VHH binders against q96p44r230to412. Designs and how they scored, part 10

Target 1, 183 residues: q96p44r230to412
Amino acid sequence: GFDILLGLDVNKKVKKRIQLSPKKIKGYEVTSKVDLSELTSNVFPEGLPPSYVFVSTQRFKVKKIWDLWRILTIDGRPQIAVTLNGVDKILLFTTTSVINGSQVVTFANPQVKTLFDEGWHQIRLLVTEQDVTLYIDDQQIENKPLHPVLGILINGQTQIGKYSGKEETVQFDVQKLRIYCDP

## First folded at step 4 (VHH)

Design s30 (framework vhh_lunsekimig_d3)
Fold by ESMFold2-Fast, scan of step 4:
Structure s30 (fold): chain B 183 residues (1-183), chain A 123 residues (1-123)
Amino acid sequence: as target 1 above (183 residues)
Amino acid sequence: EVQLVESGGGVVQPGGSLRLSCAASGFTFSDYALYWYRQAAGIERELIASIYSGGSTNYVDSVKGRFTISRDNSENTMYLQMNSLRAEDTGLYYCARVTYDYVWGSYEYFDYWGQGTLVTVSS
């Protein structure tokens, strides 16, 4: 697997630590002043496997649309993205597609709104070649089919905590951000 | 309104150097990644270099080690320093800003381009 926080040197770029409640484990307080970007080839030198599990633990107050994590092509287009839409209180998952190059899956189940309560929550996305399943705080929320995916291009950037379409960093707290390759 | 204006192109001998500039206006420069593309006669436009707001850069293999992209956020300007120029580097050079917005169920992409500046490498 991959520890994305370690891969992007978050421990070196973000100095502020924040304690998770009720847990005693500390996370990172990300401010708009840091840039959490890295060459995809340095984080995922062999790309991503066809099946994986994305796991993140975060809290945020922002009411805009932002990418918790994204992998961009060299020309800045999303190949993979986990997007939090604070306007509509929904979660988006973007991945590659043999049809039109990419696909966006929308998770609009009412239970998704809990992510926007300004508290700590865990997101888990179980991605397979046929579908993606969303879990929030260890509860299965929704399963959505996927069109066949392509391997990612690794000649662009991997980024954390950016407003969608921009390089501007979102203010939020994060404790875990990992990919597990053997689900 | 978003505007990008290139300058610095010209004629240079093989092995020579040129510095291209891209002056930007109409947006918060520091919030966006910026790109250099080029187009040779009879072939499609290709990306050659990118620079992100934090200073991280990407290059295609054909220019890696020869070209250096940089930005000056105080002057709203992006640069391309081109060294060890080759005949195959001849073409129109464009600066670009690419962004996207979420529209229910998909992304809408917005590409902004300059007019281009001509680079000719000849002996």
Scores: ipSAE 0.490, ipTM 0.762, lowest interface PAE 2.3, mean pLDDT 89

Design s31 (framework vhh_lunsekimig_d3)
Fold by ESMFold2-Fast, scan of step 4:
Structure s31 (fold): chain B 183 residues (1-183), chain A 123 residues (1-123)
Amino acid sequence: as target 1 above (183 residues)
Amino acid sequence: EVQLVESGGGVVQPGGSLRLSCAASGFTFSDYALYWYRQAAGIERELIASIYSGGSTNYVDSVKGRFTISRDNSENTMYLQMNSLRAEDTGLYYCARVEYDWVSGSYEYFDYWGQGTLVTVSS
């Protein structure tokens, strides 16, 4: 697997650590002053496998639309993104597609609203060649089919904690952000 | 209103140098990646250099080692230093910014372009 927080040197860029409950686990307090960006070729030099598990643990108050994690093309378009829509309280997953170059999957199950309660929650996305399954706090929420995917281009940026369409950093807390390559 | 204004184009001899500027206004400059594209007569517009908010850069192979992209966030300006110019570098040079938004269940893409500045490399 791959630790995205380590890949983007979050430990070197973010000074403040924040305590999770129970007391022994600490995360990072991300502020708008840091730029959590890196060349995708430095984070994922071989790209991404066709199947993987995305796991994140975060807390936020943001009421706008923002990308928890994203991989952009060289000209700034999303190839892969995990997007938190604070307006509608839904989660969006963007990935590549043989149809139109990309596809967006919307998770609008009422249980998704729990992510927007300003508390700590874990997101897990099990991505396969045929579908993507969302889990929140170890509970299976929803499964959605995927059109066939393409490999990603690695000549752009990998970023975390950015408003959708902008390179402005979101104020949020994060403890884990990782890709596992063997689902 | 988002505005990008290029300057610095001109006529130079092969082997010469030129410095292009892109002055930006109407947005928080430091929050965006910015791009240089060029368009030669009869050819599609191509991306030649990019600079990201954190300072990382990318170049197309044909200009790598000859061109240097940079930015000055305090002046809201992006630059392209062009050295060892060749006849094939002739064209209109555009600075660009790309963004996207979520609208009614889909992504909408917005590309902002300057007016272009002409670079002519001839003997």
Scores: ipSAE 0.197, ipTM 0.592, lowest interface PAE 5.3, mean pLDDT 88

Design s32 (framework vhh_lunsekimig_d3)
Fold by ESMFold2-Fast, scan of step 4:
Structure s32 (fold): chain B 183 residues (1-183), chain A 123 residues (1-123)
Amino acid sequence: as target 1 above (183 residues)
Amino acid sequence: EVQLVESGGGVVQPGGSLRLSCAASGFTFSDYALYWYRQAAGIERELIASIYSGGSTNYVDSVKGRFTISRDNSENTMYLQMNSLRAEDTGLYYCARVEYDFVWGSYEYFDYWGQGTLVTVSS
């Protein structure tokens, strides 16, 4: 697996720690002044496997559309993204596709709204070659099919906590952001 | 509203130098990665250098070590310092910004381009 927080040196770039309520574990308080970006080749030198589990634990107040995590092509286009849409209170998952280069899966189940209550929550995305399954706080929410995927290009950037379409950093708190390659 | 204006192109002998500028307006400059592309006659437009808001840069192998991309966020300007110019560097140089939006379940891409500035390397 990959610890994305470690891969992007979040522990060195973000010095403010914040208590997880009600847990005693501390996370990172990310502010708009930090640039959480790194060359994808430094984080994922061999790319991503076709199947993996994405796990994140975060808290946010943002009401705009932003990418919790993303992998961009060299010219700034998303290949992989976990997007939180604070306008409609839905979660979107972007991955590569043999059709049109990318595909976007929308999770609009009413239970997804809990992510937007300004509290700490865990997201788990079980990605396989055929589908993606969303879990929130250890509860299975929804399963969605995927068109066949392509391997990612690693000559661009991996980023955390950016507004969609911009390099502006979102203010939010994060405790965990990992990829497990053996689902 | 988004405007990108290139300048600094010209005619130079092989081995010479030029500095291109891209003046940007209509958006928060520091929030975006910016790119230099070039287009030679009869060849598709290609990305040659990129600069991200945090200052990290990327170059294609053919210009690495010869070209330096930089930005000045206080002046809303991106630069391309071109040294040791070769005949194959001749072309129109464009600065670019890529934007995307999520509409109708898919991404819509909006590439913003300048008008281009011509670089001619000839004896």
Scores: ipSAE 0.351, ipTM 0.702, lowest interface PAE 3.7, mean pLDDT 89

Design s33 (framework vhh_lunsekimig_d3)
Fold by ESMFold2-Fast, scan of step 4:
Structure s33 (fold): chain B 183 residues (1-183), chain A 123 residues (1-123)
Amino acid sequence: as target 1 above (183 residues)
Amino acid sequence: EVQLVESGGGVVQPGGSLRLSCAASGFTFSDYALYWYRQAAGIERELIASIYSGGSTNYVDSVKGRFTISRDNSENTMYLQMNSLRAEDTGLYYCARVEYDYVSGSYEWFDYWGQGTLVTVSS
């Protein structure tokens, strides 16, 4: 597995902590002044396995479209992204594809709107070679098929908390951001 | 109205140096990664260097150690310092910015390019 927060040195770059109520567990308060970027080769030196579980715990107030996590090609194009669309209150998952190089899966189930209530929530994405399944707060929300995927290129950037299509950092709180390689 | 304007190209002998500039307008310069591409005759346009908003840089192996990309956010300008130039560095050099929007379940790509500046390395 991979701890993405550790891989991008979030503990060194973000000093302010925020408590998850009522638990004593603390997360990071990310501000627009921090750049959470790292070479993908430093975080995922062998790329990603064909199947994995993405897990994140976050809270945000942002009403725009932003990438909670993304892996970009060297020329800035998303290969993998977990995108929170605050305009429509939906979640998007981008991954590689043999068709056109990438594919975007949209999770627009009404239950997805829970993520946009400004409270703490956990996202789990179970990614396999055939499909991706979304879970929110331990509840299975939706399963979507995937076109065949390709391995990622690791010569670009891995980033956290950026507005979609931009290098600008989003203000949000995050406690967990991990990839588990044995689903 | 995103605009990118390159300058600084010219004719130089092998081993010489040139400094390219890319003047940007129409967007908040400091919030975007910017790229230098080049295109030689008969070759596809290739990325040679990138600079991210935080100052991190990438180079392709053929120019690493010879070229230096930099940016001046106060002047909205990106630079490419080219040293130890070789005949194979000859080509049109383009400044670029990549943008995308998510529309109707897919990405729409908006690549912004300058007009290019010609670099000729010959004896």
Scores: ipSAE 0.262, ipTM 0.645, lowest interface PAE 4.6, mean pLDDT 88

Design s34 (framework vhh_lunsekimig_d3)
Fold by ESMFold2-Fast, scan of step 4:
Structure s34 (fold): chain B 183 residues (1-183), chain A 123 residues (1-123)
Amino acid sequence: as target 1 above (183 residues)
Amino acid sequence: EVQLVESGGGVVQPGGSLRLSCAASGFTFSDYALYWYRQAAGIERELIASIYSGGSTNYVDSVKGRFTISRDNSENTMYLQMNSLRAEDTGLYYCARVEYDYVWGSYETFDYWGQGTLVTVSS
């Protein structure tokens, strides 16, 4: 597996820590002034396996469309992305595809709106060669089919907390962001 | 509207130097990574250098150590300092910015290009 927070040196780049409720569990308070970017080859030197589990724990107030996590080509195009659309209150998953190079899965189930209540929530995406399943706070929300995927190019950047399509960092809190290779 | 305007190209002898500029307008310059591409006659356009919003840079092997990309956010301008120029560096140099926006079930990519500036390295 991969700890994306560790891979992007979030512990070194983000000095502000924030409590998750009254518990001693702490997350990182990301501000617009920090750049959470790293070469994909430094985080995922062999790319991603065809099946994995993405897990994140975050809190945000943003009402725009932003990428919680993304892997870009060297010229800035999305290959993999977990996108939070604060306008429509939906979640998008972008991955590679043999058809047109990429595909976007939309999770618009009413339960997805829970992510946008400004509270802490966990996202889990179970990605297989055939489909992707969304879980929020340990509840299965929705399953969506996938077209066959391609391996990612690792010569671009892996980033956390950026507005979709640009390098501007979103203000949000994050406690966990990991990839598990054995789903 | 997004505008990118290149300048600084010209004719130079091998071993010479040129400084290219890319003047940008119509967007918040500091929020974007910016790219230099090069195109020689009959060859596909290739990325040669990039500069990310945080200031980190990337170069293709053929120009590494000879070219330096930089940006001035106060002037909304990106530069390419080209030293130790070779005949193989001859080509049209483009400044570029890439953006994408999500549509409901997809995303759209918007490529912004300047007109280009010609660099000719000949004896």
Scores: ipSAE 0.638, ipTM 0.810, lowest interface PAE 1.3, mean pLDDT 90

Design s35 (framework vhh_lunsekimig_d3)
Fold by ESMFold2-Fast, scan of step 4:
Structure s35 (fold): chain B 183 residues (1-183), chain A 123 residues (1-123)
Amino acid sequence: as target 1 above (183 residues)
Amino acid sequence: EVQLVESGGGVVQPGGSLRLSCAASGFTFSDYALYWYRQAAGIERELIASIYSGGSTNYVDSVKGRFTISRDNSENTMYLQMNSLRAEDTGLYYCARVEYDYRSGSYEYFDYWGQGTLVTVSS
């Protein structure tokens, strides 16, 4: 597996900690002044496996569209992205595709709105070669099919907490951001 | 109005150096990654280097170690320092900004380009 927070040196770049609960480790308070970017080759030197589980724990107040995590091509286009759309209160998953180079999966189930209540929530995306399944706070929300995927190019950037299409960093709190290679 | 203006191109001998500049206006410069592309006659435009808002850079293998991309957010300017120039580096060099938005279930891409500056490497 991969610890994306560790891979992007979030501990070194973000000094403020925020408490999730009395019983749990503190998270990071990300401000608009920090840049959470790293060469994809330093985080995922062999790319991503064909199946993986993305797990994140975060809290945010943002009402705009932003990428919690993204992997960009060298020319700045998303190959993989977990996008929180604060306007429509939906979650988007972007991955590669043999059709048009990429595909976007939309999770618009009413339960997805829970992510936008300004509280702490966990997102889990179980990604396989055939489909992607969304879990929120350990509850299975929705399963969506995927067109056949391609391996990612690692010559670009891996980033956390950016407004979609921009380098501007989102104000939010994050405690966990990991890829597990065993689904 | 997004505007990108390149300068610094010229004629140089193999092994020589040039410094290109890209002056940007009409947007918050520090909020965007910026790119250098080049195009030779009869060949599709190719990306050669990128620089992100925090200073992180990427290069294609053919220029890695020879070219250095940099930016000055206070001057709204991006640079490309080109060393050890080769005949195959000849071409029109473009400054670019790429933006995308999610709309109606897909991404819409918006590319902004300068007019280009010509680099000729000849003996």
Scores: ipSAE 0.456, ipTM 0.754, lowest interface PAE 2.5, mean pLDDT 89

Design s36 (framework vhh_lunsekimig_d3)
Fold by ESMFold2-Fast, scan of step 4:
Structure s36 (fold): chain B 183 residues (1-183), chain A 123 residues (1-123)
Amino acid sequence: as target 1 above (183 residues)
Amino acid sequence: EVQLVESGGGVVQPGGSLRLSCAASGFTFSDYALYWYRQAAGIERELIASIYSGGSTNYVDSVKGRFTISRDNSENTMYLQMNSLRAEDTGLYYCARVEYDYVKGSYEYFDYWGQGTLVTVSS
C-alpha cells in the first residue's frame, strides 16, 4: 500500500507530536502554519487501484467542512476526497465518475456523529468498483453504491488537512493515513 | 471582491521572451493555488502552468522547459517567464484562481479570471 503521511513528508513538516494514550503511541499535531501537499505522481505514481481500503486515525475540533485527504486535478478540482463536514456531522466520500467526472457519496448515519466528539477515532473506507463501505472504530456503519469510476489523473496534487475548496490548512491531530491495495 | 489583473503581453518575434505578471487582490493570496491559461482564437482555454501554495509547479508538455511560473506572496503577484517563444504561443493569457465548495450533496465551482493579456509571436 501507500503511507500518505510518509508520502507527504509529514514527519519532516510537523514536529509537534501528540500522545493518543498513556502508552507510547504518538501522532502528529498539525497546525494551520504547515502545507501538507505533494505531487500526486510522487505519492501514487501509477494512480489508485480500482479497489482499495482507506484507513485514517485522527482527532479534531473543527466545526467547518474540510478534506482529511484529497487528490486534485492539475486545475485544482477534487478527484478523490474524504471530507469531514463539521456543520452537519457527516462524512463525504468523493471519487471519479463517468457521469460529470466525479460523484459524492454522503454518509449521514447517526453513528457518524461519533467522529465529531473531539476524541480519537479510526475511519476505514472499503472502496470497490461497485460500492463503498464505511467503518468507524471497527464497526460497519453503512454501504453506498457507486456509479462507474474512472482512473485518476496524477498530474495534480495530493493533500492532507485542507478546508474544502481552499489551500488553507486545518488544525487537527493525525496518527495514521494509509491506502491498502488488497481489500 | 476577488480581482486578478494581468500585464506584460506584447508583440515579439519567434525565439523572443516575455514576462507576464498577475496582480491579485481581495483574498489571502498565499492560501490559493494559481494558474496560467491561454486561449487562441476559436480554441477553448488551455491550462499551461500552475503554482500551488507550497511552491510546487506543473506545466503542460508544450511549454515545459520554456516557461517558468513563480509567485511572490509578499507582493500578491504571480509571474510567467516565457522564453523561446513560438508562433503557436500566440493568444490571450489569463491568470486564474479555482475554488470549490460542497453545497447540499454536490460541489459548486468558482473560477476567477483576469481580463487577459495578449501575446503575439510574429515576424
Scores: ipSAE 0.405, ipTM 0.727, lowest interface PAE 3.1, mean pLDDT 89

Design s37 (framework vhh_lunsekimig_d3)
Fold by ESMFold2-Fast, scan of step 4:
Structure s37 (fold): chain B 183 residues (1-183), chain A 123 residues (1-123)
Amino acid sequence: as target 1 above (183 residues)
Amino acid sequence: EVQLVESGGGVVQPGGSLRLSCAASGFTFSDYALYWYRQAAGIERELIASIYSGGSTNYVDSVKGRFTISRDNSENTMYLQMNSLRAEDTGLYYCARVEYDYVHGSYEYFDYWGQGTLVTVSS
């Protein structure tokens, strides 16, 4: 698998640590002053496998639309993104598609609103060639079909914690951000 | 309103150098990645270089090692230093900013372009 926090040198770029209560496990306090960006070829040199599990543990207060994680083409268009929409309190998953180049899956189940309560929560996205399944705090929330996907281009950027469509960094806390290749 | 204005194009012999500038206004410059595209006669407009807010850069293979993209966030200006110019580098060079929004289950892209600056590499 891939440890995205390690791949983007978050441990070197973010100095402040925050404790997850009640567990004494530390996370990173990301501020708007830090740029969490890296060449995709340095993080995912062979791209992404056809099936994987995305796992993140975070908390945030922001009420705008922002990308927790994204992979951009060289010209700044999302290929893969996990987007938190603080306006509607929904989660979006973007991936490649044979139709129009990309596809966006919307998770609007009422249980998704728990992610926006300013507390710590875990997101797990089980991505296969046929569908994507969302889990929040180990509860299965929704399963959504996918149009056939394409391999990603690795000549662009991999980024964490950016407002959607912008390079501005979101203020949030993160403890885990990882891709597992054996789902 | 978003404005991008290119300058620095001209006529140069093969092996020569040019420096292009892109002056930006109407948005918070440091919040956006910026791009250089070019268009030669009869060829689709192609991206050649990008620069992200933190200074990370990307180049297409045909210009790697010859072109250098840079930005000055205090001056709201992006640059393209072009060295070892070749006849195939001839074209209109455009400065661009990409914006996207999630709309109706898909992304809508709003590309902002400058007017272009002409680079001619000729003996």
Scores: ipSAE 0.452, ipTM 0.752, lowest interface PAE 2.6, mean pLDDT 89

Design s38 (framework vhh_lunsekimig_d3)
Fold by ESMFold2-Fast, scan of step 4:
Structure s38 (fold): chain B 183 residues (1-183), chain A 123 residues (1-123)
Amino acid sequence: as target 1 above (183 residues)
Amino acid sequence: EVQLVESGGGVVQPGGSLRLSCAASGFTFSDYALYWYRQAAGIERELIASIYSGGSTNYVDSVKGRFTISRDNSENTMYLQMNSLRAEDTGLYYCARVEYDYVEGSYEYFDYWGQGTLVTVSS
């Protein structure tokens, strides 16, 4: 698998740590002053496997639309993105597509609103060639079909915590951001 | 209103150098990645170099080692230093910024372009 926090040197770029649980688990306090970006080829040198599990643990207060994680083409267009829409309180998953180059899957189940309560939550996305399944705090929320996907281009950037469409960093806390290749 | 204005183009001999500038206004310059594109006669506009808000850069193979992209956030200006110029580098050079929004299950893209500056490498 891939530890995205490690791949983007979050431990070196973000010095502030925050307590997540009574077990002394700590996360990173990301501020608008830090830029969490890295060449995709340095994080995912062979791209992404056809099936994977994305797992993140975070909390945030922001009410705008922002990308928790994204992979951009060299010209700045999203290929993969996990987007938190603070306006409508929904989760979006973007991936590649044979049709129009990309596709966006919307998770609008009422349980998704839990992510926007300013508390710590875990997101898990089980991605296969046929569908994507969302889990929040170990509960299966929703399954959505996918149009056929393409491999990603690795000549652009992988980024964490950016407002959608911008390079501006969102203030949020994160403890885990990983890709598992054995779903 | 987003504005991008290129300058610095001209006529140079093979092996010469030019420095292009892209002056930006109407947005928070430091919050955006910026790009240099090139369009030669008879071919599609191609991305040649990019610079991201954190300072990371990318180049296409044909210019790597010869061109250097940089930015000055205090002056709201992006630069392209072009060394060891070849006849094949002749073309219109554009600076660009890309923005996108989510709209009803899809992305809508807003590309902002300058007017272009002409670079001619004469034999």
Scores: ipSAE 0.383, ipTM 0.718, lowest interface PAE 3.3, mean pLDDT 89

Design s39 (framework vhh_lunsekimig_d3)
Fold by ESMFold2-Fast, scan of step 4:
Structure s39 (fold): chain B 183 residues (1-183), chain A 123 residues (1-123)
Amino acid sequence: as target 1 above (183 residues)
Amino acid sequence: EVQLVESGGGVVQPGGSLRLSCAASGFTFSDYALYWYRQAAGIERELIASIYSGGSTNYVDSVKGRFTISRDNSENTMYLQMNSLRAEDTGLYYCARVEYDYVWGSYEYADYWGQGTLVTVSS
């Protein structure tokens, strides 16, 4: 699989660590002063497989719309994105599509609101060629169908913790951000 | 560099026994759970046995009482003792490493896999 935090050198760029509870497990305290961006070709040289599991562990206080993770085309259009909408307390998943280049699925189940309680939570997205399933804190929340997808273009950038449609970095804490290729 | 290397596969008669080994290197072996998966031709890969860092074990119903998973933390090796083998046990057997997520109290997906070892049960 892929460790996105390692791929974007988060361990080198973010110096502050934050404890996740009484245990000695540390997360990264991301501030607006850090630019967490990297060429997609350096992180995912062969692109993404048709099926994968996205796993992240984070907490945040921001009440705006922001991309926890995204892959952009060279001209800045989103191909893949995991978006946290702090206004409506919903999660959006963007992926490629044969129609108009991309598609967005919305997870608006009431259980999604737990992500916005300013506590630590884990997100898991099981992505296949036919559908995407959301898990929060090891609980299955929702399954959504997908229209036919395309392979990603790797000539643009992979980014973490950006306001949607902007290059500004969000203040948040993150402990894990990974792609597993064998779910 | 994390590596998992399986061995011990082969051809055996129904009712026979085989012992599979998974030799690990490049990580602190005792901190991880280790799983055995099996894949037969035309069938999805399935989890058949698990051994956790604390030594507890779990098995899929079709192998309970016949297979025994164990680990030797001093040798960085996990084993699968397979007894009373049946034709339906034929397949590729994969060793996998699984991290415990202390934040959520759960086991993650497998992050490293061995190359597989072939077990054929035939008369």
Scores: ipSAE 0.012, ipTM 0.437, lowest interface PAE 8.7, mean pLDDT 88

Design s4 (framework vhh_lunsekimig_d3)
Fold by ESMFold2-Fast, scan of step 4:
Structure s4 (fold): chain B 183 residues (1-183), chain A 123 residues (1-123)
Amino acid sequence: as target 1 above (183 residues)
Amino acid sequence: EVQLVESGGGVVQPGGSLRLSCAASGFTFSDYQLYWYRQAAGIERELIASIYSGGSTNYVDSVKGRFTISRDNSENTMYLQMNSLRAEDTGLYYCARVEYDYVWGSYEYFDYWGQGTLVTVSS
């Protein structure tokens, strides 16, 4: 797998630690002054496998639309993104597609609103060639079909904690952000 | 109001050098990745170089080692230093910024372009 926090040197760039409940687990307090970006080729040198599990543990107060994690093409377009829409309180998953180059899956189940309560929550996205399944705090929320995907291009940037469409960093807390290859 | 203004184009002989500038206004310069594209007569625009907000750069193979992209965040200006110019480098050079937003289950892309600056490499 891939530890995205380690891949982007978050431990070096963000020195403020914040404690989660239960006791002794600490995360990073990300501020707008930090640039959490890295060449995709340095984080995912062989791209992503056809199936993977994205897992993140975070807390935020942001009421705008922002990308918790994204992989951009060289010309700045999202190939993969996990987007938190603080306006509508929904979760978006972007991946590649043979149709139009990309596809966006919307998770608007009422349980998704839990992510926006300013508390710590875990997101798991089980991505396969046929579908993507969202889990929040170990509970299955929703399964959505996917159009056939393409492999990602690795000549662009991998980033975390950015407002959608911008390089501006979001203020939020994160403890875990990683990809598991074929659970 | 987003504005991108290119300058520095001209006519040069093969092997010559030019430095292009892109002056930006109407947005927070450090919040965006910036790009140089070029377009030859009758050919679609192609990306040739990019620079990310943190300073990381990417180049297409045809210009790698000859062109250098840079930015000055204090001056809101991006540059393209072009060395060892070839006839194939002739074209209009465009400064670009890409923004996207999510609307109704899809992304809307907002590409901002300058007017272009002409580079002619001729013997």
Scores: ipSAE 0.230, ipTM 0.621, lowest interface PAE 4.7, mean pLDDT 88

